# Ledger of designs, part 17: VH-VL binders against Protein krasavietz (kra)

Target 1, 172 residues: Protein krasavietz (kra), of Drosophila melanogaster (Fruit fly) (q9vne2r244to415)
Amino acid sequence: KLHKAQASQEAKRELQQALIDDINDEKPYNEITSDIKDFSQRTNIPDHEIIVIIWSTIMSLGEWNKKEELVTDQAVRHLKNYCPLLQAFASTDRSELALILKVQEFCYENMNFMKAFQKIILLFYKTEVLSEEIILRWYKEGHSNKGKMHFLEQMRKFVEWLQSAEEESESE
Short names: E, the ipSAE of ESMFold2; O, the ipSAE of OpenDDE; V2, 0.75 times the mean of E and O plus 0.25 times the DockQ between their complexes.

## First folded at step 14 (VH-VL; framework fv_socazolimab)

Design b6 (from z3 with light chain S25T; at its last fold request DockQ between E and O 0.75; V2 from the best seeds 0.00; counts 0 for: pae E 3.5 > 2)
Fold by OpenDDE, fold request of step 16:
Structure b6 (fold): chain C 172 residues (1-172), chain A 120 residues (1-120), chain B 109 residues (1-109)
Amino acid sequence: as target 1 above (172 residues)
Amino acid sequence: EVQLVESGAEVKKPGSSVKVSCKASGGTFSIYAISWVRQAPGQGLEWMGGIIPIWDEAKYAQKFQGRVTITADESTSTAYMELSSLRSEDTAVYYCARDDEFYFDYMDVWGQGTTVTVSS
Amino acid sequence: QSALTQPASVSGSLGQSVTISCTGTSSDVGGYNYVSWYQQHPGKAPNLMIYEVSNRPGVSNRFSGSKSGNTASLTISGLQAEDEADYYCSSYTSSNTYVFGGGTKLTVL
């Protein structure tokens, strides 16, 4: 069991490094996606784990401003470039939820990003990385306890908007 | 098709305030950014600020800080720009514009512009 | 508020190609932010032509955008009379402000 766990961790590290290299080499995202898919198949790493690795990797590439007001926008503008990549692995409800949770965790663990969460989620929604359904699921029951009150409050307006939009669509 | 319709032309005295409205139709409003851009006669475009309606989060260009107020009414899909302490130099066409994103990256839909004339 | 740097004017003959440069800094054009290009005819509101390097829907493929370092470029190929207009580049900055270039007047000869 330990050996398997170690192997898994090593595989994840390998993927992360490969992704870093590819991004630095400005490899097209479609190719990166293909490579990651191949890797996933070889290593039997599911998308919900892959997407978390991708998230962690792309966030590690950012040179973040220390000012909260600036880093929130910076985060969005940084992430927008990787939305196609993330979207490719947001293929299941589980992977989407995993991403949201990882974002929550990241924003919780990095104080300057506490206010960035809602904007990141909106970005992912608008770029179809995250579905309305999973955002709502996260909000209702799928959220982590890490910064729960803060993030739920932060997301309240957006969730309300999503719900209202859904109602309108159902009425039409 | 998303459209932005602005309020009519204004003639104001120096020291007064002007409030221009921008009504959006044909699409969602709350999760898009609305920017205000002005253009003085014969001059270039100048970004004044913008707002993300869903969060009522407004941003302002430094030049206009303290003198401009940007608001949004989600119920009517209308954004507002109020400029106070008007000067002759504020004579310009004022445009509202929507960002298809929400973080002020580009403006894909523009209002027709509102002419504001400040004169004694 | 610092503006992006554009040439004041450019000219080209019908059918020719022209390029308009937009020079910023690592805090705007050279940063995380995308550059947009707008066309404005006299007495009209600006029209978005290019976002990043992609043409907006309905925009002629004669218009193309590129970026290298801190300089973005708008290229107009096969110049037509209707292309005569003012062109503005724009970008968000790391200072939480949106900026326009000074504008370029394109004259079609």
Scores: ipSAE 0.886, ipTM 0.930, lowest interface PAE 0.6, mean pLDDT 93
Fold by ESMFold2, look of step 14:
Order: C-alpha cells, then structure tokens, then sequence
Structure b6 (fold): chain C 172 residues (1-172), chain A 120 residues (1-120), chain B 109 residues (1-109)
C-alpha cells in the first residue's frame, strides 16, 4: 500500500515535469492536452486530480510581483494564457470544484494573493473553465475553512451579480 | 450589441469641474472594464483612467491623479468621469470605451465622444 | 509626451503593404502581450483593429500585428483608399496603467 502511494506520487511528479517540458517546448495546447490524457489513461489519474496538477504547475511558472496590488492583475493575466488547458480537464462537477478548492488553498497559503481569489474565479467563469452552478455550489456549501470569512466576503458581490443577472432574465 | 452613449457637449470656465456620463446598453456592464480617453484638438489619444464597476476599482494615469474621479452606477449601467480644476488645456473630446475583459486590455466599444470646451 | 514611439506618418500605394512601428520598453510593449492598435478616421471615434499583439476582432485579415522585443508592428496589406487614417498603438504597463502611442498618419497614394 505504501509502495502504491509512492508510485502514485512519482507518476504525478512525472506528469508535472512532462507538462513543464511541453510548455517549454511551446507545444500547441491540443498536443499538450493529448499528452496529458494519454498519461492519465496509462496511470489512471482522474481529471479532478489532473486539473489540480495543471494549476500547480502553471502557478509555479510565474515570477510573481512582491506588491500585492500588482500581483493580482499579474496572476489573472498569467492564468488567461492557460485557460484552454484548464478547460480541457474541467470535465465534471468534481474537477471544477477541485479546482476552486485548490485556488482557495493557494490564495490562503500565499498571502500576496488574498485579493486575487475573486478575480481568478471570474476569469474562469468568463473563459468557461468554471460553470455558474459550481461557483454557486462552492459559495453555499462547497468551500473549505481555509480563509473562509475572507473568500466568502470577497465573492459576495460576484455571487450577487450572478443571481441578479439570472433574476433580470426571468423578470423579462 | 453593446452601445455606449455619452452626455452632451459642455462649455466650462477655467477652475470649474465637469462630469461626463457614459451609459451602456445592449449588454452586461458590471464585469467589464470602462476606460476614459481624451483627445485635444489636433492631438493624439490620452488614457485618463478606468474602472471595473462590480468592485468600484478605479485606476488613473499619473498625469490626472488628483484631478480625475471615475465612478460607476451599476443600477443604471452608467460610468462617470469628473475632471476638476479645469484649464484651457483640458479642452478636448472625451471618450468612454469598454473592454470585453474585467481588466485593462483593449477597448472594443467606444462612445461617440463628448466635447468639453474650457474658455473664459 | 507619449510613452510609445510611432512614426508621425507613413505612406504606401494602393495594393501595396505598409508597416507601422510602435516602440516602448520592457515595462510595457516588451514585457507584456497587451498591445492594441486603433484606426481613427477624421471626426470619428477610434476603432479597434488588433488586440493582444496579433488578434483581429472580426476585421479584415489585411491587418496583422506582431511584436519583437520592445517594438510592435501593424502591417496593412492590399492598401485601399479607406485605410487612410490615423493609427494608434497602446499597451498595458507594469504600473497597471495604459498608454497610447503618439499616432501615425497613413497616407494612401
């Protein structure tokens, strides 16, 4: 059982390195996606674990500004470049929620990014990485306790906007 | 299709203020950046600043810091730019423009422009 | 004083190609892929032609954009009379602001 856990972790590290190599080789995203899908099939790593590895790898490639007011915009612009790759593995409700929770964890553990959470989620909404349904589910019940007060309050205006836009359509 | 309609032309005295409105229609307003750009007669374009309405998050070009205030009213889908302590050099056409992103990238929809004339 | 440098004017004959340059620094054009180009006819608002260096927002493929180092370029091929206008580049900056170039008058001969 221990040997299996070590092999699983080594497979995940191998995937991370393969992804870095593909990005450095400037492969088209459809080829990167194909490589990841082939790897995940051989190793039986599900999409909800793959998408978290992609997130972690993408964020490791950034050279982040030390000024909080600049890093938020930098993060959004960096992530925009990789949304096609993330979207390819946002295939289920489970993978989308795993991504939101990983973003929540990242922003909590990296204090410079505390103000970035809502903007990253809005980016993923606009680029269809995350559905409205899953964002609302995260807000209501799916969030973790990591920075809960901060991130729920931060997301309040966006969630209200999502609900208001839906109500406006229904009223017409 | 998104349209931006600005308030009408204004003639102002030096030392006064002007507030130009920019009403959006035909699309969503709150999650798109709105910029203000001016153009003096015979001159080029100058970015003054902009706002992301959902968060009331405004940014300003250094040249205008302290004289310009940019706000938004989500309930009326209207952005505002107020320029104070007007000088003759502020005579220009003032444009509002929308980005189709929630950060400043590019301006894909433009208002018709509002002429502000500062004269004695 | 514009942060981005453009030639004041360029000219080309009908059917030919012209290229307009836009030179900044590593803190704007060189450091980010957020260069845009705008066309402005007299008395009109600007019109977006290129965004994010090379993307077209539904405009003719005669318009193309590129970047090398601190210099972005707009190339207009197959020049037509209606291409005669002022062209402005713009860029995002490291201070989370936005700047325009000084503008280039294109004359179609």
Amino acid sequence: as target 1 above (172 residues)
Amino acid sequence: EVQLVESGAEVKKPGSSVKVSCKASGGTFSIYAISWVRQAPGQGLEWMGGIIPIWDEAKYAQKFQGRVTITADESTSTAYMELSSLRSEDTAVYYCARDDEFYFDYMDVWGQGTTVTVSS
Amino acid sequence: QSALTQPASVSGSLGQSVTISCTGTSSDVGGYNYVSWYQQHPGKAPNLMIYEVSNRPGVSNRFSGSKSGNTASLTISGLQAEDEADYYCSSYTSSNTYVFGGGTKLTVL
Scores: ipSAE 0.466, ipTM 0.799, lowest interface PAE 3.0, mean pLDDT 89
ESMFold2 (binder alone), look of step 14: mean pLDDT 91; pTM 0.928
OpenDDE, look of step 14: ipSAE 0.873; ipTM 0.924
ESMFold2, look of step 15: ipSAE 0.382; ipTM 0.775
ESMFold2 (binder alone), look of step 15: mean pLDDT 91; pTM 0.929
OpenDDE, look of step 15: ipSAE 0.877; ipTM 0.925
ESMFold2, fold request of step 16: ipSAE 0.421, 0.296, 0.406; ipTM 0.788, 0.740, 0.778
ESMFold2 (binder alone), fold request of step 16: mean pLDDT 91, 91, 91; pTM 0.918, 0.925, 0.928
OpenDDE, fold request of step 16: ipSAE 0.873, 0.884; ipTM 0.924, 0.929

## First folded at step 15 (VH-VL; framework fv_socazolimab)

Design c1 (from b6 with heavy chain T28Y; at its last look DockQ between E and O 0.61; V2 from the best seeds 0.00; counts 0 for: pae E 4.4 > 2)
Fold by ESMFold2, look of step 15:
Structure c1 (fold): chain C 172 residues (1-172), chain A 120 residues (1-120), chain B 109 residues (1-109)
Amino acid sequence: as target 1 above (172 residues)
Amino acid sequence: EVQLVESGAEVKKPGSSVKVSCKASGGYFSIYAISWVRQAPGQGLEWMGGIIPIWDEAKYAQKFQGRVTITADESTSTAYMELSSLRSEDTAVYYCARDDEFYFDYMDVWGQGTTVTVSS
Amino acid sequence: QSALTQPASVSGSLGQSVTISCTGTSSDVGGYNYVSWYQQHPGKAPNLMIYEVSNRPGVSNRFSGSKSGNTASLTISGLQAEDEADYYCSSYTSSNTYVFGGGTKLTVL
């Protein structure tokens, strides 16, 4: 039981390192996705845990500016490079919510990112990593208590926009 | 498809200001960046700045910091660019453009351009 | 003084290929994959041809983009008369700005 929990943690560390190696080797994202799915099948790690590991790994690769204004745009542009990978594992409501909650936790625990939350979530909405339904669910009831008043206020205008009767599908 | 329509041509004296409008239709406005790009006669393109309307957050190229003000009105889907302390070298065509991505990636939709002439 | 350096002009014959270069620094072209190319005919607004280094927004596959180090390239194959225009590269920078190259006039011979 306890041995199995330790093996699971070791498997997650191995996945993180394998992902770092694949990224440094500049493997195409479809190959990286396949590697992660093989690990997931072998170790029985669900997508809602996989996507959090992907997030943490991607963010560990950044060299972040200490100036809050510069770091927000830096983070969004960094994350944009990996949205295809994140999207591949945002396969269920649970995985999407897990991602939002991990982003909330990250921004709360890293003070130079406190104002980045809404812009990261907007990026994930526009790249279809996160659905409108799950963002609204997070806003209503799914959020954690970590900085909730700050993050709910930060998201207010975007959520109001999502709820607008003027909604139209976007097409190019 | 989103379309951008700018206000008409202007002739201004040195030292005055100009305010150009850019009205969006046929798509999302509030969550996309609107950039302003100018082009002097016979010269290249020059990014002046942009705004993210939903948060009323404007960013400016350093060259124009202090002379340019970019605003947006979500209720009318209209962005504005105001350039003050006009000089003859500000004679140019001024374009608005929608960045298809929130974070100033590339400009996929352009207005027709507004000619501003600065002369006595 | 543009932040990104392009040749002032390039020429090619009908049916041939040309390449337009765009050289920046590690703080823009070299450090990011946010290079775009715009085509501009006289009297008209610019038109997006390539975004994020190599992606086409529904334009002809005769237009392709790439980069190596601090230099991005636009290649136009199978030159046609209507390709005669000015071409601008652009990039996001690490200082949260957006810069254009000086432009390249393409002449189709």
Scores: ipSAE 0.255, ipTM 0.720, lowest interface PAE 4.4, mean pLDDT 87
Fold by OpenDDE, look of step 15:
Structure c1 (fold): chain C 172 residues (1-172), chain A 120 residues (1-120), chain B 109 residues (1-109)
Amino acid sequence: as target 1 above (172 residues)
Amino acid sequence: EVQLVESGAEVKKPGSSVKVSCKASGGYFSIYAISWVRQAPGQGLEWMGGIIPIWDEAKYAQKFQGRVTITADESTSTAYMELSSLRSEDTAVYYCARDDEFYFDYMDVWGQGTTVTVSS
Amino acid sequence: QSALTQPASVSGSLGQSVTISCTGTSSDVGGYNYVSWYQQHPGKAPNLMIYEVSNRPGVSNRFSGSKSGNTASLTISGLQAEDEADYYCSSYTSSNTYVFGGGTKLTVL
């Protein structure tokens, strides 16, 4: 059991390093995606774990401004570049929820990112990394306790908008 | 198709204020960035500021900070730009523009422009 | 706000290619920010032509964008009479503001 856990951790580290190398080498995202998928199959790492590794990796590559007002926009712009990669592994409800929870955790643990959460989620919505359904699920019951009150309040308007937009689409 | 329709031409006295409106149609309004850009006669484009309606957070160019107010009304899908303490140098065509994808990266849809003339 | 620098004017003959440069800093063009290019005919609103390296839908393939370091470039190949216009580059900045270049007047000879 311990050996399996260690092996899994090592595999994740390997994946992260490979991803870093590929990104630094400016490898096309479609190729990176293919490589990660192959790796996932070989190591039996599911998409909901893969996407978390991808998130952690791409965030580690950022040189973040210390000012909250600046880092929020910086983060969104940074992440935009990787949305195709994230989208490729946001293939299940579980993976999407895992991502949004990881984002929440990240924003909670890094104080300067507290206001970035809603912007990141909007980005992921617009780029179809996250579905409306999972965003609403997160909001209703799937959220973490980490910064719960802050993030729910932050997302309130967007959730309301999502709900309204859906109603309009159904009426047409 | 998304369209932006701006309010009509304005003639103002120095020291007064002007408020230009920009009504969006043909798509969602709340989650897209609206920018205001002006162009003085024979001059280049100048970004004044912008807003994402759903967050109600406006951004301003430093040059206009304290003198310009950008707002949005989601119920009417209308953005507003108010410029106070008008000067002759504020004579320009004022455009609203929208970023249809992201966060103030580009402006793909433009209003027709509103001519504001400041004269004594 | 750091202004993006463009040549005031460029000219080319019909069928030729011209390039318009847009030079900024590491806080705008050289950063994570993408450059957009706009075409403006007299008395008209600007039209988005290029964002980053991608053409706006409906924009001729004769228009292409590139970037190297702190300089973005718009290349127009196979110049046509209708290409005569003002061209502006633009970029978001690390200061959470948007900036335009000074504009370039393209004359087609």
Scores: ipSAE 0.841, ipTM 0.920, lowest interface PAE 0.6, mean pLDDT 93
ESMFold2 (binder alone), look of step 15: mean pLDDT 91; pTM 0.931

Design c2 (from b6 with heavy chain S35H; at its last fold request DockQ between E and O 0.79; V2 from the best seeds 0.00; counts 0 for: pae E 3.1 > 2)
Fold by OpenDDE, fold request of step 16:
Structure c2 (fold): chain C 172 residues (1-172), chain A 120 residues (1-120), chain B 109 residues (1-109)
Amino acid sequence: as target 1 above (172 residues)
Amino acid sequence: EVQLVESGAEVKKPGSSVKVSCKASGGTFSIYAIHWVRQAPGQGLEWMGGIIPIWDEAKYAQKFQGRVTITADESTSTAYMELSSLRSEDTAVYYCARDDEFYFDYMDVWGQGTTVTVSS
Amino acid sequence: QSALTQPASVSGSLGQSVTISCTGTSSDVGGYNYVSWYQQHPGKAPNLMIYEVSNRPGVSNRFSGSKSGNTASLTISGLQAEDEADYYCSSYTSSNTYVFGGGTKLTVL
C-alpha cells in the first residue's frame, strides 16, 4: 500500500513538472492536453485526480498580489488562460466536483482568495469548465467543511440565479 | 443578440446630477459586466467604471470616484450611471457597453450613447 | 489614469497596410490582461474589432492584432475607404481599472 501510494505521488509530481515545463515553453494547450491524456492512460490516474493536479500547478505559477481586492481579479485573469486545459479534464461529474472542491480548499487555505471563490466558479461556469448541475450539487451537498459557511453564502446569489435560469428554460 | 438601449439626451445645469439608464435585452444580464464609457466632443474614449450585476459589484475609475454611482437592476436588466456635481467638462456622449467576460476585459456590445450637455 | 499610448494619426492608401501601435506597461498591456481594439466612425458608437489577438465574429480578416511586451498592434491590410475611422486600444490594469488609448485617426488616401 505504501509503495503504491509513493508511486502515485511520484507520478503526480512528474505530471506537475511536465505541465510546468510545457506551460513555460508555451506549448499549445491541445498538445498539453494530449500529453496529459497519454500520461493519464499510462499511469491510470483518473481525470478527477488529473484536474486537481492541473489546478494546483497553474495556481502555483501565479505571482499573486497580496491585496485581496486585487488578487481576486488577478486570479480570474490568470485562470482564464487555462480554462481550455481545465475543460479538457472536466469530463465527468466527479472531475468537476473534484475541481470545485479543490478551488474551495485553495481559497480557504489562502486567505487572500476567500473572496475569489465565487468569481472563479463563475469563470468556470461561463467557460464550461463546470456545469450548472455540479455547481448546484456542490452547493447542496458536495461542499467541503472548509470555510463552508463563507463559501455557501458567497455562492448564494449565483446559485439562485442558476436555479432561476433553469426554471425559465423549463417553462419555455 | 444582445442589445443595449440607453436613455435619451439630457441637458443639465452645473452642480446638478444626471442618471443615464442602459437596458439590456437578449442575454444573461446578471453574469456579465456593464461598462460606462464617455466621450467628450472631439476627444477619446474614457472609462468611467462598470458593474457586475449579479453581485452588485461596481468598479470606478479613480477620476470619477465619489462622483459617479453605477447600479444595476437585474429584474429589468437595466444598468444605471449617475454622475453628480456636473461640470461643463462633463459634456459628453455617455456609452454603456457589455462585457461578456464579467471581469471587465472587453466591450463587445455598445449602447447608442446618451448625450449629456452641461451648460449654465 | 494614464491612457495607453497610440499615435494620433496614421494614413495609408487604398490597398495598403497600416499598423497602429498601443503602448502600455507591465501593469496593463504587458500583464495578464488582454488588449482590445475598437473602431469608431464619426457619430457612431465604437465597435469591437479585436480581443486578445483574435478577430471578433463578423470582423474582416483584414484586421489583425498582435502583442509583444508592453506594445499591442493593430494591423489593417488591404485598406478600404470604410476603414477610415478612429481606433482605440484598451486594457484592464493591475489597479483594477480599465483604460483606453488616446485613439488613432486613420485616414485612407
Scores: ipSAE 0.897, ipTM 0.937, lowest interface PAE 0.5, mean pLDDT 94
Fold by ESMFold2, look of step 15:
Structure c2 (fold): chain C 172 residues (1-172), chain A 120 residues (1-120), chain B 109 residues (1-109)
Amino acid sequence: as target 1 above (172 residues)
Amino acid sequence: EVQLVESGAEVKKPGSSVKVSCKASGGTFSIYAIHWVRQAPGQGLEWMGGIIPIWDEAKYAQKFQGRVTITADESTSTAYMELSSLRSEDTAVYYCARDDEFYFDYMDVWGQGTTVTVSS
Amino acid sequence: QSALTQPASVSGSLGQSVTISCTGTSSDVGGYNYVSWYQQHPGKAPNLMIYEVSNRPGVSNRFSGSKSGNTASLTISGLQAEDEADYYCSSYTSSNTYVFGGGTKLTVL
């Protein structure tokens, strides 16, 4: 039981390192996606865990400013480069929600990212990593308790915008 | 098809202020950055600042800090740029332009421009 | 003054290629991949030609962009008479602002 948990953690660390190596080798995204899919098949790591590993890996590649004002913009621009990789593993509602929850956890645990949450989620909405349905589900009931009141208030204007977007689509 | 329409041309005296509007139509407003760019006669393009309407988040070029105020009204899909303490050097065509991002990246849609003339 | 340096003018003959340079610093062109190029004909608003260094927004593939170090380049191949215009580069900066180059007048001979 303990051995199996250690092996699973080791497989995830190996995947993370392989992803770093592929990125440093500047492999095309479709090749990186294939490498990850091959690894996940061999190790039985599901997509909702893969997408979290991808998130953690791409965030580990950043050299982050300690000032909140500068890091938020830096994070969004950094993450945009990797949205194709995230999209490839945002295959189910479960994987999308796992990503949102991981982002919530990351921002809670990293003080300089506390104000970045809504902009990261907006990026994932615009790049189709996250659907409107799953973002609204997270807002209503899918969130964790980590920084709950802060992140719900932060997201309020964006959620209000999402809920009003149907009118402009019908009008246009 | 997103379109931006600026308010009409204005003639102003030195020391006064001007407020130019930029109404967006045919697309999404609140989550896209709006830039303000001017061009004096025979001169190049000059970035003045911009705003991200959903957060009421404005940023200004250092040259204009203290003289420019950029705002947005989400209910009317309209951005505004107010330039105070006008001088003859402020005579220019003023453009608004939309960014396809919620940060300052590029300007994919431009208004037709509006001329502000400062003379006594 | 502009933070980005462009030549004041360049020229080329019909059918040839021309390259317009845009030099900044590590705090803008060198540090970020947010360089854009705009074409402006007299009396008209600028028109986006290249964004994020090398991407075309549905314009002719005769226009290509690249970057090396602190210098971005716009290359126009197969010059046509309509390419005669002013060209501006722009970049995001480390202070979360945006800057234009001084502009380059392209003359097609």
Scores: ipSAE 0.469, ipTM 0.794, lowest interface PAE 2.7, mean pLDDT 89
ESMFold2 (binder alone), look of step 15: mean pLDDT 91; pTM 0.933
OpenDDE, look of step 15: ipSAE 0.850; ipTM 0.918
ESMFold2, fold request of step 16: ipSAE 0.468, 0.007, 0.441; ipTM 0.806, 0.586, 0.794
ESMFold2 (binder alone), fold request of step 16: mean pLDDT 91, 91, 91; pTM 0.934, 0.935, 0.935
OpenDDE, fold request of step 16: ipSAE 0.891, 0.896; ipTM 0.933, 0.936

Design c3 (from b6 with heavy chain G50R; at its last look DockQ between E and O 0.66; V2 from the best seeds 0.00; counts 0 for: pae E 4.2 > 2)
Fold by ESMFold2, look of step 15:
Structure c3 (fold): chain C 172 residues (1-172), chain A 120 residues (1-120), chain B 109 residues (1-109)
Amino acid sequence: as target 1 above (172 residues)
Amino acid sequence: EVQLVESGAEVKKPGSSVKVSCKASGGTFSIYAISWVRQAPGQGLEWMGRIIPIWDEAKYAQKFQGRVTITADESTSTAYMELSSLRSEDTAVYYCARDDEFYFDYMDVWGQGTTVTVSS
Amino acid sequence: QSALTQPASVSGSLGQSVTISCTGTSSDVGGYNYVSWYQQHPGKAPNLMIYEVSNRPGVSNRFSGSKSGNTASLTISGLQAEDEADYYCSSYTSSNTYVFGGGTKLTVL
């Protein structure tokens, strides 16, 4: 039992380092995606765990400003560059929800990012990393307890807009 | 396709305020930023600020801090720019444009521009 | 005044190429890949030609953009009479704002 847990954790650390190396070598994202898919198949790491590792790795590469106002837009700029990579592994509802939950936890655990959550989710919506269905599911019942009241309040207007936009498309 | 239509030309006296509207149609309004850009006669473009309507949180160029207020009304798909304490150098064509700060440098839809003339 | 420096005017003959420069600092053009170019005909609103330094939003491939250090460049090849216009660069800044260049009048001879 212990050997299997050690091997799985070792594989995830190796994936993280391989991703860092590929990014630092400036490999095209299609090649990085292929490398990660090959690795995940050999090690049986599912997509919902892969996308969380990608998120964590990407965020570890940032040199974040201490001022909350500046770090929010810095985070969106940083993440915009990696949306193609994230989208490649947002292959199922489970992987998308895992990503939202990881973003929620990251913003909760890193106080400078408290205002960044809604902008990150909007970025992922606009770039089709996250579907409308999964964002609505997170809002209704899929969220974690980490900073729940703050993040739900942040997202209220966007969620209301998503629900209203679906209705308004019938009026055109 | 998204279109932006601004309110009509205005003549104002020094010291007064002007409020220009920008109505969006044919597409998504609330989740895209609306920037305001002005152009004085014979001069270049000058970014004034922007709002993302769904968040009702504006950013302003330092030059206009304290004089400009940018707002949005999602129910009418309309953004507003109000410039106070008008001076003759505020005479310009005022444009609204759709941008997305998350894409950083993509103002792809522009209004026709509205002339504000400040004269005594 | 403008934070980005462009030449006041540039001219070129039909069918030739011209390059318009846009010089900023490490806090804008040099520090980010968020440079855009706009074309403006007299009496008209600006029109987006280039974004993210070199990407075209469905405009003619005669328009190309590049950047080296603190200077971005717009190159227009195969000049046509319709290219006669004012051209503005813009850049994201480290203050999370945007800034335009002073503009360049292109005259097609």
Scores: ipSAE 0.313, ipTM 0.744, lowest interface PAE 4.2, mean pLDDT 87
Fold by OpenDDE, look of step 15:
Structure c3 (fold): chain C 172 residues (1-172), chain A 120 residues (1-120), chain B 109 residues (1-109)
Amino acid sequence: as target 1 above (172 residues)
Amino acid sequence: EVQLVESGAEVKKPGSSVKVSCKASGGTFSIYAISWVRQAPGQGLEWMGRIIPIWDEAKYAQKFQGRVTITADESTSTAYMELSSLRSEDTAVYYCARDDEFYFDYMDVWGQGTTVTVSS
Amino acid sequence: QSALTQPASVSGSLGQSVTISCTGTSSDVGGYNYVSWYQQHPGKAPNLMIYEVSNRPGVSNRFSGSKSGNTASLTISGLQAEDEADYYCSSYTSSNTYVFGGGTKLTVL
């Protein structure tokens, strides 16, 4: 059991490094995606774990401003470049939920990102990385306790908007 | 098709205020930023500020801080730009513009512009 | 706000290619990944032509964007009479403010 766990961790590290290298080498995202998929199949790492590794990796590549007001938009700009890559592995509800939870945790653990959460989620919604369904699920029951009150309040208006938009679409 | 329709031309006296409206139709309003850009006669484009309606979050260019107020009414899909303490130098065409899905990086839809003339 | 620098004017003959440069300061380098280009005809509102390196849907493939260092470039190939207009580059700065270049007047000869 320990050996398997260690092997899994090693594989994840390997994937992260490969991803870093590929990004630094400006490898096309379609190729990166293909490589990651191959790696996933070989190592039996599911998409919901892959997407978390991708998130962690791309966030590690950022040089973040210390000011909350600046880092929020910086994060969005940074992340939008990787949305196609994220979208490729946001293939299941589990993967999407894993991503949004990881984002929540990240924003909680990094205080300057506390206000970035809602904008990041909106980005992922707009770029179809996250579905409306999973966002609503997260909001209702799928959220982490880490910063729960803050993030739920932050997302309240967006959730309300999502709900209203759905109603309008159903009425048309 | 998304369209932005601005209010009509304004003639104002120095020291007064002007409020221009920008109504969006044919698409979503709340989750897109509305920017205001002006252009003085024979001059270039100048960004004034933007609002994200859903969060009522406005940001302004430093040049206009304290003098410009950008607001949005989600119920009517209308953004507003109010400029106070008008000067002759404020004579310009004022445009509203919407960003696309990738946040703030570009303005894909523009209003027709509102001519504001400041004269004594 | 950091200003983007454009040439005041460029000219080209019909069928030729012209390039308009947009140069920012080193402090705004991060924003240059998100340069957008606008075409404006006299008396009309600006039209988005290019964002980053992508053309807006419906925009002629004669228009292309590129970037090198702190300089973004708009290239117009196969120059046509209708291309005569003012062109503006824009970007967000490191301060998360939007800035425009001074504009370039393109004359088609």
Scores: ipSAE 0.770, ipTM 0.890, lowest interface PAE 0.7, mean pLDDT 91
ESMFold2 (binder alone), look of step 15: mean pLDDT 89; pTM 0.922

